VH-VL binders against q9umr5. Designs and how they scored, part 15

Target 1, 268 residues: q9umr5
Amino acid sequence: SYKPVIVVHGLFDSSYSFRHLLEYINETHPGTVVTVLDLFDGRESLRPLWEQVQGFREAVVPIMAKAPQGVHLICYSQGGLVCRALLSVMDDHNVDSFISLSSPQMGQYGDTDYLKWLFPTSMRSNLYRICYSPWGQEFSICNYWHDPHHDDLYLNASSFLALINGERDHPNATVWRKNFLRVGHLVLIGGPDDGVITPWQSSFFGFYDANETVLEMEEQLVYLRDSFGLKTLLARGAIVRCPMAGISHTAWHSNRTLYETCIEPWLS

## First folded at step 13 (VH-VL)

Design kb3
Fold by OpenDDE, look of step 13:
Parts: C-alpha cells; sequence; structure tokens
Structure kb3 (fold): chain C 268 residues (1-268), chain A 122 residues (1-122), chain B 112 residues (1-112)
C-alpha cells in the first residue's frame, strides 16, 4: 500500500485548493490515504508560524502514528515553511518525502501582482519596518520576510525563518538539524513563472544577496554551514530539485504535468 | 501632521455591539499599525488589539475572548473596532492610536485619536 | 502576560521641583532586535494619552527636555526635572515587548 500523504496549505489558502491534487493522487496511487489539513485557513494563516507549527504538529502526530512505514508531506507555499519547521521540531517524525511545493524556503522579499491587492506598492522596501518588530512578528508573513538590505534586522528580529534556518544561534539548532535530517527526501519544487515567491529561487533555497543578486542554495551560508542539514542532505542524494516553468503560484497544486513530473515520483 | 479622528460617543444596551471608527489623515495608513486601547472611567489603559492594514488582519488581546473585531479600510484610511456582547464593564473611552516605526523597525503609539466614549447601560 | 508595575501611584509635587516615576516589568523588555520596548505616556485631564518616551529614553518631538526616560531590563524611570503646571496628569508606562502589550497602573501627578 502507498504511504499516507499529508498536505499542508499556504497563505490565505484552504484544503479546497488541493482538490485536483487529491484527484491526481487517487488516480495514480489508488488507495492512498490523503489528508489535507484544514487548519489555519484563510486569514488564520496569518497567525504566527510557530503557532501554526504547533497546530499542524498536533494534527500530524496521530497520522504518523498510524503509519509506521512512513508518510509523505506535500506542503504548499507558506505551508512548506510550516512543514520544514515541523520536521525540525519533531524528533520522531517518519516523513519519507517532504515535498516543498513552491515554498519560500529561504524567505520572501518581494511584492508581486498576486499580492498587490493585499500589499501596496513599495512593500518590499518598507515592510522591514513593520515585520522586524514585535508588532509584525505576530503575523506569519513577517515570520519569513527576508530583507537582504536589512540582514541584521532579519537575523535579530525574525522569530521563525532565521531560527529554522539556523541563521541565528539558538539552543535547539543541533537537535532541529538532527530531526530534519530524518527526512528521506526533500523535494523542492518551484519555478521562474511563479509570480509570488520572490525570488522564485527561494523555493530552492536560493536568495538575494545584498545586491539583490540571486545566489543558489550552495552559495548560501545555511548550506555552507550546514546549519539545518541542507549540505548533508545534498551529499546523500536526498535533495531533489524540480524546477518548472510556466506555472503560476496558484497552479502548483493543480497542474497535472507538474504532479507527474515532480510530485508523483515521490509518493511511492 | 497625522491625525486620528474617531467616531462619536455611543450609548449601548448590554448584549449589543458597538463599532467605533478611526480615520487617519495627513499621512500614510497602510504601513502603520492601528491600535485600540480603552480606558474605563477613572481606570488605566487596556490594550484591545491592533491591526496592520496591509495584512488585513488584527491581533487581539485574548482577554476579550473574541468579542473584539478590528478591521481596516485602506481605501479610506479608516480602522474600526467592534466590540460585541457588550457589558457594563465595557463602559470606557476607546482610543485608536497609530503605531509608528523608525528606520530600525522600532514602534510606538505616537498619534492617538480623541477617544470615543462608549456607555453600556440598561 | 507581562506585568507593568508603576510607583508611586500618586505623586504630589511642588511646582518647580523634580518628579520621578518608576516602572518595573515582570520580565526583561529587551527584544531580540536589541531594542527595549518601553514607552511612557502622558494623559492630561480630559485628554487622550500622549507618548512622551519610546525605547526607554527617546523623546517624541515636541516633548520638553525636562522629561527624560531611563532604565534597562526590567527597571525604568521617567523623570521630570522641573514640574510645571501643564504636567499634571496621569503617566503610564507600557511594554511593547510581548503581546499582549500592557500598561502600568498609571501615576497621577498632582501639584501640591
Amino acid sequence: as target 1 above (268 residues)
Amino acid sequence: QVQLVQSGAEVKKPGSSVKVSCKASGGTFSYYAISWVRQAPGQGLEYLGYIIPIFGTANYNEKFKGRVTITADKSTSTAYMELSSLRSEDTAVYYCARVDYDEYGSYGMDVWGQGTMVTVSS
Amino acid sequence: DVVMTQSPLSLPVTLGQPASISCRSSQSLVWRDGNTYLNWFQQRPGQSPRRLIYKVSDRDSGVPDRFSGSGSGTDFTLKISRVEAEDVGVYYCMQGYRWPYTFGQGTKLEIK
């Protein structure tokens, strides 16, 4: 039988967004128990990410317990960060494939047309003022806002991303790394036409330097220092990078070609 | 100069709801948090919650057990505070205040509204 | 919740004399960014609160230099070097360190 699949949604999202994915999984892997976690939907997805991590943890623990052979995680957008954190804090998770579906794994620094309805122009240049404060850090968006021009603020103020990345020292860094390394495969999915994740390479742990030049995963300090295990995972062949062009952010979970190419192979 | 102008005094029955508005003028609205603080007669200040308009979501003091709803309309630079299931102890002056920031991300409530008296009585 | 404790709660002062208000927090107000999120507010009778000090010691524009804030960690002080008649009111400390943000009880400054 196929391992259970747990799905975690993204910002302003819900389980309903994954109806196509469920269909694809059911079609290609009949009998798979797929659980789309319907937690922190809609505006509640703006709750602090650590709060979300706790909530999702409570939801996945029973599922994992019933699946001694392991489970797969499909985590979309913001959900990918939640899942990474989840895997970091859980010392007994049994995740085989962690599929990060267009997630800002290295953070977000940009306002796109998709978010313009929510954020005014110049969000990118000014959001640090809000996000890197106690007021801002109560919101999930700020928890993974990564301003390359205000790195000090990011490192000091980020209550989530900087920690799970091991960019800021904390007493659990070693343990979190160990826990995260329990994952069988890290499947990174994203693409240049995403239109939301900025830079899109963030889905592959790439990100801006101080000059807004995008550096790849292997150039990132978190990789070089193996702060949470990326280098180790790569070395053992556990990282899969699946870039795909022509897919908008809201289509990653519904694109059949993407599913077949980037998701399905890892649901065995 | 940034100003916050609040709606007028309200008299409400217990169990009803009140919605107070706070209109910002003379500056940007979206990149500031709008806080709501109340003060019962002769009492101190109590923080109800705040909203960051660009996020469209508020953070609430759990003390109010979900009775407070804070919203913002960016198009009109107006924040709203609704308090439901009103009780006599909700009688207070309700203030909105802007939480400003500096280049280092430091915040404070630098501009306050004039306050809105809400009286809850049978 | 972070508890803010002010002392004294009542402060009668002679005009021209200095005044000092203490504010203690139940825990350090030093946030991860290194800033200490302690504010002082003045509320004159019948008026809205007015921020005087932020980040422990920074004065808002228009605040007279006779007002000064100091302190660190959990102990903070607002000082008025020479109390003026216009200084009558209630003063509040507030922490912006951890949600929910909380105020001190207030210190009522009166002229003797």
Scores: ipSAE 0.841, ipTM 0.916, lowest interface PAE 0.7, mean pLDDT 94
Fold by ESMFold2, fold request of step 14:
Structure kb3 (fold): chain C 268 residues (1-268), chain A 122 residues (1-122), chain B 112 residues (1-112)
Amino acid sequence: as target 1 above (268 residues)
Amino acid sequence: QVQLVQSGAEVKKPGSSVKVSCKASGGTFSYYAISWVRQAPGQGLEYLGYIIPIFGTANYNEKFKGRVTITADKSTSTAYMELSSLRSEDTAVYYCARVDYDEYGSYGMDVWGQGTMVTVSS
Amino acid sequence: DVVMTQSPLSLPVTLGQPASISCRSSQSLVWRDGNTYLNWFQQRPGQSPRRLIYKVSDRDSGVPDRFSGSGSGTDFTLKISRVEAEDVGVYYCMQGYRWPYTFGQGTKLEIK
């Protein structure tokens, strides 16, 4: 029988967004226990990411305990950062497949389509001024905001992303790397037509240099130094990259072809 | 450069609510934090919460959880603070204030509104 | 919550003489970016607060140079080198280090 699947939603999101994904799993893998965590919905998704990680941790512990053979995580958008932090802070997780569904794994630097109703003008060149402050770091988007033109501010001020990437020294770095490396597979999903994740290659651990040229995962310092285990996972054959064009940010969990190609094979 | 103009004084009964407006002029309203701070007569300052309008949600002081709602309307460059279930101890001047926002960063409140007196009496 | 404690709470000063106000925090205010998020505000009678100092020692635009801030970590001082009549009011320190951000009790400066 199939391992339980835990679903973690993203920014301005709720469990209802995953109804089609649930349908696909039920049709292709009948009997799979799927739990969509109903935490930090809507505007609560802007709460500090460490607060969200703590809440999701409390919710996943009993599910993992009831499934000693392992579980799978499907984590969408901002939820993929929550899940990566879970894998780092939990020394006893039993996650086989971590499926990162269009998540800003190396950060975000750009205006987002589903925040566009909030923004009458371009945001990205100005947001560092508040994000890299105590006021800004109380909001989730600032916890992973990564301004390539102010990388020193990012490295010094980030309460979340710089830590889970091992970009800033902290006492738990070795333990977090060990915990993360217990995952069976890291499945990276995203594509050029997402319209929200900027650069879209952040879903594959790519990101801008200072000239806004995208450097791929293998060109990133965090990969080269293996700061949290990416080089080790790739060498182990545990990283699956599944890019797909033609999918907007809100459609990743409602596209059957994407599910069958990129998700289903990893839901053993 | 940035100016904050608040709505006028209000007299309210216990158990009712009040909504204070704070209209900004100059600067980029969407990007800076707008704080709400109150001061009871003859007393010190107390931080209620703040909103960064671009995110559309506020961060609240736990002391006021469930009673305070802070919002922003980007189309009118106006922030609002609503306090419900009013008590006599809520009698205070309510200030809006922006957190500084320039190339040098955000460090504290550099522009304050004129204040709005809210009196809660039977 | 970070507790901010001011001393003295009442400060009578002779015109032209110096004044010094102490502010102590229950925790270090050095944030992870290396900056210290300590502000000083002045509130003249019947007026809104006005920021004087941020980052411990940086004077806000238009603030006279007779105002200065100093300190580190948990102990901070606001000094007025020569008190003038317009300096009458209440002075508050505030931490912007950890939410909820908090103020000291205030120090009422009076001319003797």
Scores: ipSAE 0.736, ipTM 0.894, lowest interface PAE 1.5, mean pLDDT 91
Fold by ESMFold2, fold request of step 14:
Structure kb3 (fold): chain C 268 residues (1-268), chain A 122 residues (1-122), chain B 112 residues (1-112)
Amino acid sequence: as target 1 above (268 residues)
Amino acid sequence: QVQLVQSGAEVKKPGSSVKVSCKASGGTFSYYAISWVRQAPGQGLEYLGYIIPIFGTANYNEKFKGRVTITADKSTSTAYMELSSLRSEDTAVYYCARVDYDEYGSYGMDVWGQGTMVTVSS
Amino acid sequence: DVVMTQSPLSLPVTLGQPASISCRSSQSLVWRDGNTYLNWFQQRPGQSPRRLIYKVSDRDSGVPDRFSGSGSGTDFTLKISRVEAEDVGVYYCMQGYRWPYTFGQGTKLEIK
């Protein structure tokens, strides 16, 4: 039978958004137990990411305990950062596939046509002033805001992303890396037409340099130093990159071709 | 230079609500934190919560969560604090204050409103 | 919550003499960026608070140089080198290190 699937939502989101994904899983893998976690919905998704990680951890522990042969994670947008942190902090996780649906794994530095009321054109150049302070770090957006023009501020102030990426020292970094490396597969999904994740290559651990030129995963210092295990995972064949064009940010969990191509093969 | 002007004093009955406004006259209102701090007569300062208007949500002191609502209207550069289920011990001066937001960063409240006296009685 | 403890709570001083106010935090205020998020505010009678000092020792714009801040970690001091009549009021320290941010109890400065 199929391993249970746990679904983690993104910013300003709720469990209802995944109804089509649930339908696809039921049609292709009947009998799969799928749990869509409905914690930190709507405005609560702006709570500090470590608070969200703690809450989601409490929810996944009993599910994992009932499935000793393993579970799969499908984690969308901001939820992919929550899930990556779960894999690092849980010494008892049994995740086989971690499926990252268009998640800002190397951070966000963007304004978008779809979010102009939230991310106006000048936002990305100005947000560092509050995000890299104690006041700003109390909000999830600031926990993964990554301003390539203020990299020293990011490295010093980030309470979340710089830590889980191994860009700033943490006394548990060795344990976190060991825990993360117990995952069976890391499935990275995203594409150029996403419209929200900026740069979209953040979903594949790519990001801007100081000139806003995108460096791919293998060019990133966190990869080269293998700070949390990306190089090790790639070398053992555990990283799957599944880019797909033509999919907007809100459509990743409601596209059947995407599901069949990028998700279904990893839901053993 | 940023200035903060608050709405006028209010007298309220127990069990009712009060909504205090705080209008900013300059700066980049959407991006800096607007804090709410109160001071009961003859007592010290107490931080209620704050909002960063671009995010559209506030961070609340647990002591007041469930009774306080902090909002912002970016189009009018105005922040609001609403306190519900008023009790006599909520009698206080309520201040709004900006957290500094310039090339030097954000370190604390550098601009304060004039305060709004809220009296809860009979 | 980080507890901020001021002493003294009442400080009578002679005009023209120095004054010193102590503030102690229940934990270090050095944030991950290396800065210490300790502020001092002055509240004159009938007025709103105004910031005097941030980052332990940096004076805010328009604050006279007779005000100075010092300290590190958990122990902080506000000094007034020569008290003037306009300095009457209540002085508060505040930590901006860990939410919820908290104030000391206040120190009421009075002219003898």
Scores: ipSAE 0.730, ipTM 0.892, lowest interface PAE 1.5, mean pLDDT 91

Design kb3
Fold by OpenDDE, fold request of step 14:
Structure kb3 (fold): chain C 268 residues (1-268), chain A 122 residues (1-122), chain B 112 residues (1-112)
Amino acid sequence: as target 1 above (268 residues)
Amino acid sequence: QVQLVQSGAEVKKPGSSVKVSCKASGGTFSYYAISWVRQAPGQGLEYLGYIIPIFGTANYNEKFKGRVTITADKSTSTAYMELSSLRSEDTAVYYCARVDYDEYGSYGMDVWGQGTMVTVSS
Amino acid sequence: DVVMTQSPLSLPVTLGQPASISCRSSQSLVWRDGNTYLNWFQQRPGQSPRRLIYKVSDRDSGVPDRFSGSGSGTDFTLKISRVEAEDVGVYYCMQGYRWPYTFGQGTKLEIK
């Protein structure tokens, strides 16, 4: 039998967004128990990410308990960060494949058409002011806002991303790394035509330097320092990178070709 | 230069709802947070919640969660606070205030509305 | 929730004399960025609150220099070097460190 699949949605998402994914999984892996977690939907997805992590943890624990052979996680967009944190705080998770589906794993510094209403051009350069404050950090978007021009503020103010990345020292860093490393495979999915994740390489742990030059994962300090286990995972062949062009952000979970190429192989 | 102008006084019956508006002028609206604070007669200040208009969702004081709804219209630079299931103890002056910030990490409520008196009585 | 405790609650002062208001927080207000999110507000009779001090000691524009804020961690003080008639009102400290943000009880400053 196939391992259960747990799906975590993204910002402003709902379970309905994954109807095609469910169809694909059912078709290609019949009998798979797929659970799309209906937590923090819509506007509630703006709740602090740690709050979300706790909520999702409560939901996944019983699922994992019923699946001693392990489970797969498909985590979309913001959900990918939630899942990464989830795997970091859980010392007893049994996740085989962690599929990060177009997630801003290294943060967001975006200004895209899709989110222009949320991130107008003039806003991107100024969002650090509110996001890197107590007021802003009560919202999930700010929890992974990563302004490359204000890295010091990011490192100091980020309540979430800087911590799970191990970029800011904290007493749980070693344990979180250990927990995260329990994952069987980390499948990173994203692409240049996403239109939301900015830069799109963030889905692969790439990100801007101070000059907004995109550096790849292997050039990131979190990798070089193996702060949360990326280097270790790569070394043991546990990281899979699946870039795909021509996929918009809202289509990652609905595109059949993407599913067959990047998701399906890891659901066995 | 930034000003917050609130709607007028309200008299409501218990169990009803009230919606107070707060219009911002003279500056940026979307980039800031708009806070709502109330003050019962002769009492102190109580923080109800705040909204970052660009996000479109508010953060609420749990004490009022479920009864308070804070919204914002970016097109009109107006924030709203709706309080439902009104009780006599909700009688208070309700204030909106802008949460400011700067590149040095200066934050706070630097501009306040004139206040809106809401009276709840049978 | 962070509890803010002011003292005194009533402060009668003679014109021209100094005044001091204490504010104590139930926990440190130093945020991870190193800033201390402690504010002081003045509310004159019949008026909206007005921010006087932010980040413990920074004065807002237009605030007379006779007002000063000090303190660290959990203990803060607002001082008025020489009280004027226009200073009559209620003063509040507020923490912006942790949601929900909370105010002190207020200190009513009156002229003797």
Scores: ipSAE 0.852, ipTM 0.924, lowest interface PAE 0.7, mean pLDDT 94
Fold by OpenDDE, fold request of step 14:
Structure kb3 (fold): chain C 268 residues (1-268), chain A 122 residues (1-122), chain B 112 residues (1-112)
Amino acid sequence: as target 1 above (268 residues)
Amino acid sequence: QVQLVQSGAEVKKPGSSVKVSCKASGGTFSYYAISWVRQAPGQGLEYLGYIIPIFGTANYNEKFKGRVTITADKSTSTAYMELSSLRSEDTAVYYCARVDYDEYGSYGMDVWGQGTMVTVSS
Amino acid sequence: DVVMTQSPLSLPVTLGQPASISCRSSQSLVWRDGNTYLNWFQQRPGQSPRRLIYKVSDRDSGVPDRFSGSGSGTDFTLKISRVEAEDVGVYYCMQGYRWPYTFGQGTKLEIK
């Protein structure tokens, strides 16, 4: 039998968005038990990410307990960060494939057309004022806002991303790394035509330097220091990178070609 | 100079709802948060919640258990606070205040509205 | 929740004399960025609160220099070097360290 699949949605999203994904999984892997977690939907997705991690943890623990052979995670957009944190804090998870579906794994620094409804004016250069404060860190967006021009503020104020990345020292860094390394495969999916994740390479742990030049995963300090296990995972062949062009942010979970190429191979 | 102007006094029956407005002028609405604080007669200050208009959502004090709704209209630079299921204990002056952010790390409520008296009585 | 405790709650003062108000927090107000999010507010009779001090010791524009804030961690003090008639009112400390943000009980300053 196929391993159960757990799906975690993204910002301003809901379980309904994954109806096509469920259809594809059912068609190609009949009998698979797929659970799309209906937590923190819509505006509730703006709750602090650690709060979300706790909520999702409570939901996945029973599923994992019933599946001793292991489970697969498909985590979309902001959900990818939630899942990474989940796998970091759980010392007994049994995740085989962690599929990060167009997630800002290295953070967000952009206000693309898709986000214009949220950011009607260019706020990218000034968002650090709000986000790197107690007031701002009560919102998920600020938890992974990564301003390359204010790296000091990011490192000091980020309540979430800087911690799970091991960029700021904390007493659980070693344990979280150990826990995360329990994953069988880390499947990173994203692409240049996403239009939301900025830069799109963030889905592959790439990100801006101080000059807004995009550096690859292997050039990142978190990789070089192996702060949460990326270097180790890569060395043992556990990281899969699946970039795809022509996919908009809202289509990653509904595109059949993307599913067959980047998702399905890791559900067996 | 930033100013916050609130709507007028309200008299409400128990069980009803009240919605207070707070209009900002003289500054950039999007760069700040708008806080709501109330003060019962002869009592101290109580923080209800705050909104960051650019995000379009608010953070609430759980003490009010979902009775408070804070919204913002960026086009009019106006924040709103709605309190439902009113009870006599909700009788208070309600204040809006701007949470300032600057490059020097200044944070807090530096500008306050004039207050709105809400009276809940049978 | 972080509890803010002020003392005294009532403060009668003679004109021209100094005044001191204490504020204690149930936990440190030093945030991860190194800032201490402690504010002092003044509320004159019939008026809205007015921020006097932010980040423990920084004065807002227009605040007389007779007002000063000090302290660290969990213990804070607001001092008025020479009390004037216009200083009558209630003073509140407030923490902006952790949500929900909370105020002290208030200290009522009156002229003897």
Scores: ipSAE 0.793, ipTM 0.900, lowest interface PAE 0.8, mean pLDDT 94
Fold by ESMFold2, fold request of step 14:
Structure kb3 (fold): chain C 268 residues (1-268), chain A 122 residues (1-122), chain B 112 residues (1-112)
Amino acid sequence: as target 1 above (268 residues)
Amino acid sequence: QVQLVQSGAEVKKPGSSVKVSCKASGGTFSYYAISWVRQAPGQGLEYLGYIIPIFGTANYNEKFKGRVTITADKSTSTAYMELSSLRSEDTAVYYCARVDYDEYGSYGMDVWGQGTMVTVSS
Amino acid sequence: DVVMTQSPLSLPVTLGQPASISCRSSQSLVWRDGNTYLNWFQQRPGQSPRRLIYKVSDRDSGVPDRFSGSGSGTDFTLKISRVEAEDVGVYYCMQGYRWPYTFGQGTKLEIK
């Protein structure tokens, strides 16, 4: 029998968005229990990410308890950050595959398609002023906003991303790393035609340096210091990178070829 | 040089709604945290909520659960606060205020509107 | 919610004399960036509030040097070294540390 699958949605999302993914799983892995979590839907997805992590934690505990053999996580966009935090804060999680669908794992630094048609001038150079304040950090987007030109503000003010990346010292860093490393596989999915995640390589733990040159995962300080376990996971052969061109941000969970290539092999 | 100009005083009946506007001049309105604070006659200050217009949604004080709606129109640089199901206890001056916004950070409300008196009476 | 408690609530002062207003928070106001999000506002009769002090001790532009802020953690003080007639009004502290952001009850300063 197949391990249960837990699906965590992204910004402004709902369970209906995953109907095609559910169909694909049912066809290839019949009998699999799939739960799409209906928490923080729509506008509530802008709530602080730690609030979302707490709510999703409460929802996943009974599912994991029912499945002692383990579960899989499929986590889309902002949801991939929620899931990574879950893996760090839960010392009793039994996640085998953590499947990250186009998630801004190293942060976001770009105008989204939602905003650019209303505000054609670049907005990304201005958000740091409010995002790195108590007012801004009450919104999920600011919790993972990562301005490469104001890295000191990011490191000091981020309530979420700098912590789960181990970029800012905190008392839980050792425990969070230990918990995260209990995952069986980290499956990273994304691509150059996403159109929202900026840089798109954030889905693979790549990100801009101060000159907006993309450094890949293996060039990032968080990898080199192994701050939350990326280097250990890669050395263990537990990181799967599955890039795919031609997929827009809203289509990752409704593309059959992507499912078959990047997701299906990991739903044991 | 930011200024906030609010709509005029209103007299309302219990159970009705009021919508107060706050027009900003100067600066980059989309990034401001525009706060709404009220003051009952002879009383102190109470924070209702705030909006950062670029995000299109507001953060609300739980005390006003379900009764307050804060919005922004970026094209006119105007924020709005609507309070529904009005009670006599909602009689107050309602202020909008901007959280300071400069390259060194945001620390509190440095610009205040002139206030809008809302009177709720039978 | 972080509770802000001011003392005294009424402060009669002789013109030209110093005044001191205390503000206590139920939690430390030192935010993760190392800054302390404590503001002081002045509200003159019939007017909107005006910020005097931010980050505990930083004066806004145009605020006279006779106003000073001090304190740390949970205990904060606003001082006026020499009270002038224009200083009559109500003074509020506010925390910007944890949502919902909250004000003290206010301190009414009067010339006796």
Scores: ipSAE 0.740, ipTM 0.899, lowest interface PAE 1.4, mean pLDDT 91

